# Ledger of designs, part 233: VH-VL binders against q8ixk2r445to577

Target 1, 133 residues: q8ixk2r445to577
Amino acid sequence: FFGMLQNKGLTDYCFDYNPPDENQIVGHQVILYLCHGMGQNQFFEYTSQKEIRYNTHQPEGCIAVEAGMDTLIMHLCEETAPENQKFILQEDGSLFHEQSKKCVQAARKESSDSFVPLLRDCTNSDHQKWFFK
Key: E = the ipSAE of ESMFold2; O = the ipSAE of OpenDDE; V2 = 0.75 times the mean of E and O plus 0.25 times the DockQ between their complexes.

## First folded at step 10 (VH-VL)

Design Q72 (framework fv_recaticimab)
Fold by ESMFold2-Fast, scan of step 10:
Structure Q72 (fold): chain C 133 residues (1-133), chain A 120 residues (1-120), chain B 112 residues (1-112)
Amino acid sequence: as target 1 above (133 residues)
Amino acid sequence: QVQLVQSGAEVKKPGASVKVSCKASGYTFTGYYMHWVRQAPGQGLEWMGYISPNTGNTKYHQNFQDRVTMTRDTSISTAYMELSRLRSDDTAVYYCARVSYSGSYPFDYWGQGTTVTVSS
Amino acid sequence: DIVMSQSPSSLSASVGDRVTITCQSSKSVLYNYNNKNYLAWYQQKPGKSPKLLIYWASTRESGVPDRFSGSGSGTDFTLTISSLQPEDFATYYCQQYYSYRTFGQGTKLEIK
């Protein structure tokens, strides 16, 4: 699977990564933004190693969750995917973060009108359902 | 075992387009990005961009973005780089080189290079 | 772009000499999560494609003689040839692969 990763509940929004410095993609938070259909900053690939890759940059960025955090941030992809970069995309559309045992949910960023993907206890909410388009 | 074989030398007039091919063998074509790097006579190496053979996604350096198109054909494990509106200063050897999809790696294998000469 | 600068642009040395080439990046190429420097060295002989010698600043590629070694971290790197051989006549390039790809301008090594 590859393309724009869209939310079922927050239907107009896609995973989006727009780092402030194009010469360094590491360490910034993944956001949700209106789907524009052009790929670019919204183009992701789900790999057989359970990674969500941002391949518009070289080396490839891989979405990760730091210990104790609930935000998704960009790391560089590793030869062997570390556990904090592994997400199981289920048939029902849930994205299960294996290391934390939590699911990715579309949520409003605190102190902002912006939306972000966050780790939350797994539910059957449409805000926890994702698909590639 | 791993080989990247490029198309032969080209001589073009200013304003023309050139399309260079790079045929991969000895590995899974869709498991590696294909980058393009050029080298003008007596000059250093200049990165132009890359394509993911798996997804078709491309990223071009800003200096080439309005003139370069990178494509691939997975059925014959071949990547292409087309440069349009050629100028004399596009005279260079053009290389393809692979980068692993499984991690962050340098260019471990290079094509033999394709000489493109642009002259009036 | 991350700009790579090499010095010297050229040098000549005798067989058996220790040779050092330096490379500086305009931004750090050290990734703090894995503590790896995304820096490679290539050798290019006239009329040939570049050949990977060293990656992650200090890891020697398979088949590369042990007289070649790399060192450094962050923004400052060196390539050392401990006992120069005739086949080492070539141009050497450093390259960052932390953010896209950029190369140093190259160092031409001439054997006296």
Scores: ipSAE 0.546, ipTM 0.865, lowest interface PAE 2.5, mean pLDDT 91

Design Q73 (framework fv_recaticimab)
Fold by ESMFold2-Fast, scan of step 10:
Structure Q73 (fold): chain C 133 residues (1-133), chain A 120 residues (1-120), chain B 112 residues (1-112)
Amino acid sequence: as target 1 above (133 residues)
Amino acid sequence: QVQLVQSGAEVKKPGASVKVSCKASGYTFTGYYMHWVRQAPGQGLEWMGYISPNTGNTKYHQNFQDRVTMTRDTSISTAYMELSRLRSDDTAVYYCARVRYSGSYPFDYWGQGTTVTVSS
Amino acid sequence: DIVMSQSPSSLSASVGDRVTITCQSSQTVLYNYNNKNYLAWYQQKPGKSPKLLIYWASTRESGVPDRFSGSGSGTDFTLTISSLQPEDFATYYCQQYYSYRTFGQGTKLEIK
């Protein structure tokens, strides 16, 4: 699976990574933004190693969640994926973060008009269902 | 044995386009990114961009973004780099080089290079 | 871009000499989560493609003689050839692969 990673509940929104400094790709938060269909900053790949890779950078970025946090941030991909970079894309479209036992949910960012993917307790909400387009 | 075999030398006039090919063998083509690097006579190495053979996704260096197009054909394990609106200072040897898809690594294998000469 | 500065631009040496080439990056290429430096060294002989010598700043590629060694971390890196051989006549390039790819200007090693 690869393409724009879109939310079933927030139907117009896709995973998006646009770091403020292209030479410092790691450590910034993954956001949700209106799907533009052009790939680039919205182009992700789900791998057999259970990674969500950002293909529009070399080295490839890999989405991670650090211990005790609920935000998705960009790390560099490694030969052996750390546990905090592993997500199970389930048949129902849920994106389950193995280390935290939580699911990725589309959520409104506090005190703003923007949206972000966050770890939340797993539910059957369409806001926790994702698909590649 | 891993091999990257590039197309032959080209001589072009200013304003023309050139399309260089890079045929891969000895490994799974879709498991590695393909990058393009050029070298002007007597100069150093200049990175141009890359393509993922698996996804088709591309990223070009800002200096080439408006003139370069990278494509691939997975059925024949071949990557292509097309540079348009050629100028005399595009005279260089153009290389393809692979990068490991499963991690960040340097260029472990290079094509033999394609000499492109642009002159009036 | 991460700018790579390489020194010297050229160097003349005799067989058996110890040769040192330096490379500096405009920002760190050390990734703190895995403690690896995304820095490589290449050898290029006239009319040939570059050949990978060293990656992760200090790891030798398979088949590379042990007289070649890399060292350094963060922004300052060194390639050392402990006892120069005739086949080592070439141009050497450092390259960062922490954010895209950029190369040093190259060091041409000439045998006296």
Scores: ipSAE 0.699, ipTM 0.892, lowest interface PAE 1.4, mean pLDDT 91

Design Q74 (framework fv_recaticimab)
Fold by ESMFold2-Fast, scan of step 10:
Structure Q74 (fold): chain C 133 residues (1-133), chain A 120 residues (1-120), chain B 112 residues (1-112)
Amino acid sequence: as target 1 above (133 residues)
Amino acid sequence: QVQLVQSGAEVKKPGASVKVSCKASGYTFTGYYMHWVRQAPGQGLEWMGYISPNTGNTKYHQNFQDRVTMTRDTSISTAYMELSRLRSDDTAVYYCARVRYSGSYPFDYWGQGTTVTVSS
Amino acid sequence: DIVMSQSPSSLSASVGDRVTITCQSSQSVLYSYNNKNYLAWYQQKPGKSPKLLIYWASTRESGVPDRFSGSGSGTDFTLTISSLQPEDFATYYCQQYYSYRTFGQGTKLEIK
């Protein structure tokens, strides 16, 4: 699967990566933004190694969660995916981060109108269900 | 075994467009990104952009973004680079080069190059 | 862009000599999570395509003679040819692949 990675519950919002410096993609947070259908900053790929790749950069970016954190940040993809970059896309649309035993949820950033994907306890909420468009 | 074979030399006038092809063989075409790099006479190497043969996704260097289009045809394992509104300083050898799917590897195989001469 | 600065622009040497070429990047190309330097070295002979020699700053590509070695980390890198052979007279380029791709200006290795 590849395309815009959209949330089922927070309709019209997609995974988006817009780093402040396009030549330094590592370490910045992945956000949610209105789906524009143009690819680019919203174009992701789910791979057989259970990675969520950002294809609009070389080397490719791979979404990761650092130990003890609940935010999704951008790392560089490697030949063999490390455990913190592995997400299980389940049949119901949930994204399960095996290392933490948590699910990716669309959440509102504190005291703002911005939205971000965060790790949360797994529930059957539509805010934890994702699909490629 | 792995080969990238490019189209032949081109002579163009300023304002014209050129389309260079790069035919891949000896590996799974959709498993590798295809990048384009050019080299002006007596000068160094300049990166232009890339395409994912698997997804069709492209990213161009800002110096070429308004004039370059990269495409591919997976049925014949061929990548294309079209440069429009040619100027004399676009005279160069144009190379295709492959990159492993992860992106975490340099150019391991290059095409033989296509000489493009722009003169009036 | 990450700017790559290579020196010298040309170097004259004799067969059997040890030669070194240096390369500096405008920012670090060391990825802290895997401790790898995203830096490569290429050899180019007149009328030919570049050929990959070294990647990850110090890993020799398959089929490349062991007289070629790379070293360095972060922003400062060196390519060494321990005992020049006649076929080694060529232009050498360093290249970062940490963010897109940029090359040094090249070093032309000439017969003395």
Scores: ipSAE 0.709, ipTM 0.896, lowest interface PAE 1.4, mean pLDDT 91

Design Q75 (framework fv_recaticimab)
Fold by ESMFold2-Fast, scan of step 10:
Structure Q75 (fold): chain C 133 residues (1-133), chain A 120 residues (1-120), chain B 112 residues (1-112)
Amino acid sequence: as target 1 above (133 residues)
Amino acid sequence: QVQLVQSGAEVKKPGASVKVSCKASGYTFTGYYMHWVRQAPGQGLEWMGYISPNTGNTKYHQNFQDRVTMTRDTSISTAYMELSRLRSDDTAVYYCARVRYSGSYPFDYWGQGTTVTVSS
Amino acid sequence: DIVMSQSPSSLSASVGDRVTITCQSSQSVLYDYNNKNYLAWYQQKPGKSPKLLIYWASTRESGVPDRFSGSGSGTDFTLTISSLQPEDFATYYCQQYYSYRTFGQGTKLEIK
């Protein structure tokens, strides 16, 4: 699957990645922003290797979660995906992060009015359900 | 055997557009990115941009962003690069080159090149 | 853009010589998490397309003779040809693929 990765509970918001310097794609947080429907910085691909790829950059970026953290950050995609870059997209739309045993949830960023995807204990909440558009 | 075969030489006037094709064979066309690189006479190599044949997604270098369009036709395993509003300094050999989808890789196979001459 | 600088622009050598070509990037092309340098070397003969020789700074492409070797890390890289053969006279380019793609200006290897 590829397209804009939209939240079922936070219905107007999509995965969004727009680092301040496109030559330094690594290390910045993935955010949620109003879906604009044009692809670009909201275009992601879910691969058979269980990666969520940002393929508007070369080399491609892959979403990862650092050990002990709950934020999604951009790493470079690797020939063999490391465990911290693997997400299981389930039939019900949940995104299960294998290494941490947690699910990706749409959440309000603690220090602001913006929204971000964060790892949380898995629930059946619509805020943990995602689909490609 | 992997092969990238490009269209023949073109001679254009300033202001015209040129569309170069690159036909892939010997591998799964949608499993690799297709990049475009040019080389002016006696000069080095200059990266122009790429397309994902699978998704159709493109990214162009800022120097070409307003004049280049990259497309593909998966039914005939062919990628295209169209450069508009040609100038004399666009005279170059234009290459297509593939990049593996898995991880990040250099250009492992190149087309033979298409010479584009822009003269008044 | 990441700027790639090669030296020398040209050099003359004889068959059997050991030659070195250097390449420097304006910023590191080493990815910290996998310890890989996103750097490649290409050979180009007149009228022909470039041919991949080395990738990941030091990995030889299949079919490339072992007299070709790459070394270096971060911002400074070297291509070495240990015993020049007649077919090695060509132009050599380094290329980073850490952020998009940029090439060095090339080094022309000529017969003495």
Scores: ipSAE 0.619, ipTM 0.875, lowest interface PAE 2.0, mean pLDDT 91

Design Q76 (framework fv_recaticimab)
Fold by ESMFold2-Fast, scan of step 10:
Order: sequence, then C-alpha cells, then structure tokens
Structure Q76 (fold): chain C 133 residues (1-133), chain A 120 residues (1-120), chain B 112 residues (1-112)
Amino acid sequence: as target 1 above (133 residues)
Amino acid sequence: QVQLVQSGAEVKKPGASVKVSCKASGYTFTGYYMHWVRQAPGQGLEWMGYISPNTGNTKYHQNFQDRVTMTRDTSISTAYMELSRLRSDDTAVYYCARVRYSGSYPFDYWGQGTTVTVSS
Amino acid sequence: DIVMSQSPSSLSASVGDRVTITCQSSQSVLYTYNNKNYLAWYQQKPGKSPKLLIYWASTRESGVPDRFSGSGSGTDFTLTISSLQPEDFATYYCQQYYSYRTFGQGTKLEIK
C-alpha cells in the first residue's frame, strides 16, 4: 500500500509531513491536513517491515513513536526496522503501534483547531481507522 | 551480475530535449531506488533527483525541478531521465546510480554514463 | 542543500606515501538514533564512473583494499590511504546521504 493515508472518521484529512527545513527532516511531528491528492508531503508507503515510510525524501523517513510519548514523529528508515517504527495496519483499518500496544487516532491538537495523529487506547472508533487512497 | 546500462551519447542544440535511459539487470528492479547524477567537463558530481521504480514517486533537486522528468518502465526494468530546454551549460556526463530500498547505503552501482553535448 | 567542502583541491604524492583528504559538511550527518554517519567516499578515474570506497564514514566496501580508511564524525571527515599504490591516482569525492545527496568538489590525487 502506498498513497495518501486518509482517516475514515475525519474524512477530509490525510497524514501530512511538512518539516520547516527539508535538509533536516528528523524529529518533527506528523500532522493531519486537508487531503490535496498531489502526493508530495502526503505520500506514504506501508512496507512489509510494518513501517509507514515518507516517500518524498531520501533516505526515506519512517514514522516513529518515542518511549513515553503519544505523538508520531519522523525518524530515518533503517535497514532493519526498530520496534518504535512498527505499526500493524489491520484489515478493519486500525493502525496498531506494536511497542506501545496503542492505536493511532485522529485527534485535535490541544488548544488548537489543528488535527494530529496520536497514540490512544485502542477502540472501534472511525477516528482510529485509516486507508490508503 | 548487477549492471546498469545507459543509452549512447547525444548531441543536441540549445532549446532541445534529451531523454537518457538506464536499463537494469541482475537484481529486482522495484527493490531499489534510481538516482541521477551529472558531471560537467572537469567539474564535480551534481545530484539531480530520484525515482522509486516501485511507487513511481519522484523528487527533483530544485535546480532541475522545472526542466527534468524521471520515469520508469517496470516491464523492461528501465529508468529514464528527460531534460528539456537544454542550455550549453547542460553539457555533461549523466549517470544513473542505484540505492538500496531501505536507503541504508549510498550509490553502490553506477551506470557507465551518457555524454550529452549541447552546442549550436 | 547540505554543502560538502573538500580539502585540498589537488594533492601530489609518490608511491608509498601516506595521504589524507578532508571533508566538512555544513551540518551534522550523524544520525543520533543509530549512531551512524551518513557519509561516503568515492574514487573516480578518468573516463570511468565513480566507485564506492567507504560508507558509514569508516566501513570499507567489499573488495576495497585495507590501505583505504575513513574516519570522523558529525561534520569533519578524513579519507586516508596508508601506502599509496600506482592505481590509486584518481579523483576522490566525499558524499553525504543524510538528506538527499550532495558531493564535495573533489580532490585530484596526482603523481609527484
């Protein structure tokens, strides 16, 4: 699977990565933004190593969650995926982060009108269901 | 066993376009990214951009974004780089080079190069 | 772009000499999560494609003689040839692969 990674509940929003400096893509938070259909900052790939790769950079970026955090941030992809970069995309569309045992949910950023993907306890909510377009 | 074989030398006039091919063999074409690098006479190496043969996704260096198009044909394991609106300072040897899928390695195999001469 | 600067631009040496070439990046190419430097060295002979010598700043590519060694971390890197051989006269390039790919301007190693 590759393309725009869209939310089932928040239907106009896609995973988006827009770092302020393209030469330093590591460490910034993945956001949700209106799906534009143009690829670029919204083009991701789900790999056989259970990674969510950001395809518009070389070497590729891989979404990770650091210990004790609930935000998704960009790391560099490695030859063998570390545990904090592994997500199980299930048949129902849930995106399960193996290391933390939590699911990715579309959520409002605190004190903001912006939306971001965050780790939350797994539920059967449409806000926790994702698909590639 | 691994080979990247590029098309032959080209001579073009200013304003024309050139399309260079790079045929891969000896490995799974869609398992590796293909980058393009050029070298003007007596100068260093300049990265132009890449394509993922698997997804078709491309990223071009800002200096070439308005004039370069990278494509691939998976049925014949061939990548292409087309540069339009040629100028005399586009005279260079153009190389394709392979990068492992994970991005964990630099350019491990290079094509032999294609000389493009732009002159009136 | 991450700018790569090499020194010297040219170097004259004799067979058997120890030679060093330096490379500096405008920002760190060390990825702190895996402690690897995304830095490579290539050798290019006239009329030929570049050949990978060193990657991860200090790992020799398969088949590369052990007289070639790389060192450094972060922004400052060195390529050393411990006992220069006739086939080593070539142009050497450093390259970062931390963010896309940029090369140093090259160091031409000439016969003294």
Scores: ipSAE 0.719, ipTM 0.900, lowest interface PAE 1.4, mean pLDDT 92

Design Q77 (framework fv_recaticimab)
Fold by ESMFold2-Fast, scan of step 10:
Structure Q77 (fold): chain C 133 residues (1-133), chain A 120 residues (1-120), chain B 112 residues (1-112)
Amino acid sequence: as target 1 above (133 residues)
Amino acid sequence: QVQLVQSGAEVKKPGASVKVSCKASGYTFTGYYMHWVRQAPGQGLEWMGYISPNTGNTKYHQNFQDRVTMTRDTSISTAYMELSRLRSDDTAVYYCARVRYSGSYPFDYWGQGTTVTVSS
Amino acid sequence: DIVMSQSPSSLSASVGDRVTITCQSSQSVLYHYNNKNYLAWYQQKPGKSPKLLIYWASTRESGVPDRFSGSGSGTDFTLTISSLQPEDFATYYCQQYYSYRTFGQGTKLEIK
């Protein structure tokens, strides 16, 4: 699976990575933004190693969650995927982070009109359902 | 045995386009990125961009963004680089080079190079 | 772009000499989560494509003679050839692969 990673509940929004400096992609938060279909910042690949790869950088970025955190941040992909970079895309569209036992949910960022993906307890909410487009 | 075999030399007039091919063999084509690097006569190496043979996704250096197109054909394990609106300073040897799919490796194998001469 | 500055631009040496080439990046190419430097060295002979010599700053590529060694971390890197052989006269390039790919301007190693 590769393309735009879109939310079922927050229908017009896709995973988006817009680093402040294209030469320093590590450590910044993944956001949700209006799906535009132009690739680039919204083009991701789900791999057999259970990674969500940011395809528009070399080396590829890999979405990670650091211990004790609920935000998705960008790391560099490695030869062997670290545990914090592994997500299970389930049949119902839920995106399960193995290390934390939590699901990725579309959520409004505090005190703003922007949206971000966050780790939350797994529910049957459409805001926790994702698909590639 | 890993090989990247490029198309032959080209002579073009200013304003024309050139399309260089790079045929891969001896490895899984979709397991490695294909990058393009050029070298003007007597000068250093300049990175132009890459394509993922697996996804088809591309990223070009800003200096080439408006003139370069990179494509691939997985059925024949071949990558292509097309440069349009050629100028005299596009005269160079153009190389394809592979990068391990994880992206965290340098160029371990290079094509033999394709000489492109742009003259009036 | 991460800018790579290589020195010297050329040097003359004799067979058997120890040769040192330096490379400096405009920003660190050390990835702190795995402690690896995303830095490579290539050899290019006239009319030929570049050949990978060293990667991860100090790891020698398979088949590369042990007289070639790399060292350094972060922003400052060195390629050393401990005892020059006739086939080593070539142009050498450093390259970062931490963010895209950029090369130093090259060092031409000539017979003295």
Scores: ipSAE 0.659, ipTM 0.882, lowest interface PAE 1.6, mean pLDDT 91

Design Q78 (framework fv_recaticimab; at its last look DockQ between E and O 0.80; V2 from the best seeds 0.00; counts 0 for: pae E 3.7 > 2)
Fold by OpenDDE, look of step 11:
Structure Q78 (fold): chain C 133 residues (1-133), chain A 120 residues (1-120), chain B 112 residues (1-112)
Amino acid sequence: as target 1 above (133 residues)
Amino acid sequence: QVQLVQSGAEVKKPGASVKVSCKASGYTFTGYYMHWVRQAPGQGLEWMGYISPNTGNTKYHQNFQDRVTMTRDTSISTAYMELSRLRSDDTAVYYCARVRYSGSYPFDYWGQGTTVTVSS
Amino acid sequence: DIVMSQSPSSLSASVGDRVTITCQSSQSVLYNWNNKNYLAWYQQKPGKSPKLLIYWASTRESGVPDRFSGSGSGTDFTLTISSLQPEDFATYYCQQYYSYRTFGQGTKLEIK
């Protein structure tokens, strides 16, 4: 699966990553932005290693969850995916983070009009369902 | 054994286009990114860009952004690099080179190179 | 782009000599999460494609003689040939692959 990763509940919002420095893509938070299908900021791939890869860069970036955090942060992909980079995109559309045992939910950023994907307890909410478009 | 076999030498006029092919064998084509590097006569190596054989996604160096197009045909494990609006300083040997899919590795296998000569 | 500065541009040596080539990156190519340096060394002979020698700054590619060694971290790296052999006369390039790819300008190793 690859392309735009769109949320079902938060209609028309997709995973988006736009690092301020093209030569330093790690360490920034993945956000949600209106799906526009232009450029490379919204192109992701779900791999057989259960990674969500940012293919716009080489080396590829892989979404990770750092210890104690509920945000999705870009790391570099590795030959063997580390545990904190493993997600299961389930048949029902839920995106499950294996290490934290939580689901990725589209949420409003605190004190902001922006949206971000956050780890939350798994529910049947459409805000926790995702699909590639 | 892993092999990258490129198309033959090309002679082009300024303003023309050239399309170089790189046929991969001995490994799963879609499992490795393909990069392109060129080398002008007596000069160093210059990175041009890459393509994901799996997704078709590409990224080009800014120096070539408006003139280069990288494509692939997965059915025949072949990558292509097309350079348009050729000029004399595009005269070089062009290489395809593979990287492990994650891109976190250097170029472990190279094509034999394709000489492209641009002259009036 | 991450700029790679290689030194020297050329050098002459004899068989049996110890040879050292240096490479400096404009920014660190060390990834803090895996503590690996995204730095490689290539050898290129006339009319041939580059050949990978070293990656991760210090790991030899399979089949590469142990007289080749890489060292360094962050922004400063070194390729060392402990005892030069006749087949080692070639041009050597460093390459960063931390962000896309950039090469040093090369070091031509010639027979003295």
Scores: ipSAE 0.886, ipTM 0.949, lowest interface PAE 0.6, mean pLDDT 96
Fold by ESMFold2-Fast, scan of step 10:
Structure Q78 (fold): chain C 133 residues (1-133), chain A 120 residues (1-120), chain B 112 residues (1-112)
Amino acid sequence: as target 1 above (133 residues)
Amino acid sequence: QVQLVQSGAEVKKPGASVKVSCKASGYTFTGYYMHWVRQAPGQGLEWMGYISPNTGNTKYHQNFQDRVTMTRDTSISTAYMELSRLRSDDTAVYYCARVRYSGSYPFDYWGQGTTVTVSS
Amino acid sequence: DIVMSQSPSSLSASVGDRVTITCQSSQSVLYNWNNKNYLAWYQQKPGKSPKLLIYWASTRESGVPDRFSGSGSGTDFTLTISSLQPEDFATYYCQQYYSYRTFGQGTKLEIK
């Protein structure tokens, strides 16, 4: 699967990566933003190694969750995916982060109208269901 | 045996377009990115951009962004690089080179190069 | 862009000599999460495509003679040829692959 990674509950929002410096992609948070349908900063690929890859950089970016955190951040992809970069995309659209045993949920930032993907306890909420467009 | 075989030399006039091909064999074409690098006579290597044969996604260096188009045909394991509105300073040898899909590796195999001469 | 600078631009040497070429990047190409330097060295002979010699700053590509070695970390890197052979006269390029790809301007190794 590859394309724009859209939320079922927040139907207009897609995974989005727009770092302050396009030549320094490591360490910034992945956000959710209105789906624009043009790929670019919203183009992701789900791989056989259970990675969510950002193709618009070389080396490719791989979404990761650092120990003790609940935010998704951009790392560089490696030849063998480290455990913190592995997500199981289930048939119901859940993105299960194996290392933490939690699911990716569309959530609102405190005191703002912005949305971000965060790790939360797994539920059947549509805010935890994702699909490629 | 991994091979990248490029199309033959081209002579073009200023303002024309050139399309160079790079045919891959000996490996899974969609498992590796294809990059394009050029070298002007007596000069160093200049990176132009890449394409993912798997997704079709491209990224071009800003110096080429308005004139270059990279495409591929997975049915014949061939990548293409088209450069338009040619100038005399586009005279160079153009190379394709592969990169492991993650992009975490350097160029391990290169095509033989295609000489493009732009002259009036 | 990450700018790569090589020194010297040309070097004259004799067979059997120890040769050192340096490369500096405008920003670090060390990835702290895996402690790897995204830096490669290539050899190019006249009329031929570049050939990968070294990657991860110090790992030799398969088939590359052990007289070739790479060292360095972060922004400063070195390619060393311990005992120069006739077939080693060529142009050498360093290349970063931490953010896209950029090359040094090259070092031409000539016979004395």
Scores: ipSAE 0.729, ipTM 0.902, lowest interface PAE 1.2, mean pLDDT 92
Fold by ESMFold2, look of step 11:
Structure Q78 (fold): chain C 133 residues (1-133), chain A 120 residues (1-120), chain B 112 residues (1-112)
Amino acid sequence: as target 1 above (133 residues)
Amino acid sequence: QVQLVQSGAEVKKPGASVKVSCKASGYTFTGYYMHWVRQAPGQGLEWMGYISPNTGNTKYHQNFQDRVTMTRDTSISTAYMELSRLRSDDTAVYYCARVRYSGSYPFDYWGQGTTVTVSS
Amino acid sequence: DIVMSQSPSSLSASVGDRVTITCQSSQSVLYNWNNKNYLAWYQQKPGKSPKLLIYWASTRESGVPDRFSGSGSGTDFTLTISSLQPEDFATYYCQQYYSYRTFGQGTKLEIK
């Protein structure tokens, strides 16, 4: 699967990656932004290795969650996907992070009008359901 | 057995465009990105950008963003690079080169190069 | 862009000599999370396409003679050719692939 990764509950919001320096993609947080399909910031691929891959950079970026954290951070992809980069996009639309045993949820950033994907305990909330557009 | 065979030399006038092809064989075409690199006479190598063979997604170096288009036809395992609004300093050998689709790697195979000459 | 600087620009040597070529990047190409240097070396003979020699700074590509070796980390890298052969006279390029791709300006290795 590839395209815009959209949230069901937070309608018209998609995964977006726009690092402050386009030449330094490692270590910045993935955000949610209004789906637009313009440029390359919202194009992601879900791979057979269970990666959420950002192919607009070479080497490719892969979404990771570092141990003890709940934020989705860009790392470089590796030939064999590290455990912290493995997500299961389930039939019901939930996006499960294998290592943490938690689900990706659309959340409002504290004291902000900004939205981000965060790991949370899995629920049936539409804010934890995702699909490729 | 891996081969990247490029189209023949081109002579163009300033302001024209050129489209170079790169036909892949001996491997699964969609398993590798295709990059384009050029080399002006007597000069070093200059990276231009790449295309994903699966999705058609591209990224171009800023110096070429306004003038380059990279495409592919997976049915014939062929990638294309088109450079428009040519000027004399676009005279160079243009190479295609592949990169594994999975993981971060250098260029392991290169095409033979296509000489593009831009003159009045 | 990450700028790659090679030294020397040209080198004259005899068959059997040991030579070294250096490459310096404007910023580190070491990815701390996997501890690998995203640095490659290519050989290019006149009228021919470049050929990959070394990747990950020190890993020889399959089929490359063991007289070619790479070393270094972070920002400073070296290609060493022990006991030059006639077929080794060529231009050598380093390349970073940590953030897109940037090549050094090349080192021309000529027969003395």
Scores: ipSAE 0.341, ipTM 0.784, lowest interface PAE 3.7, mean pLDDT 90
ESMFold2 (binder alone), look of step 11: mean pLDDT 93; pTM 0.941

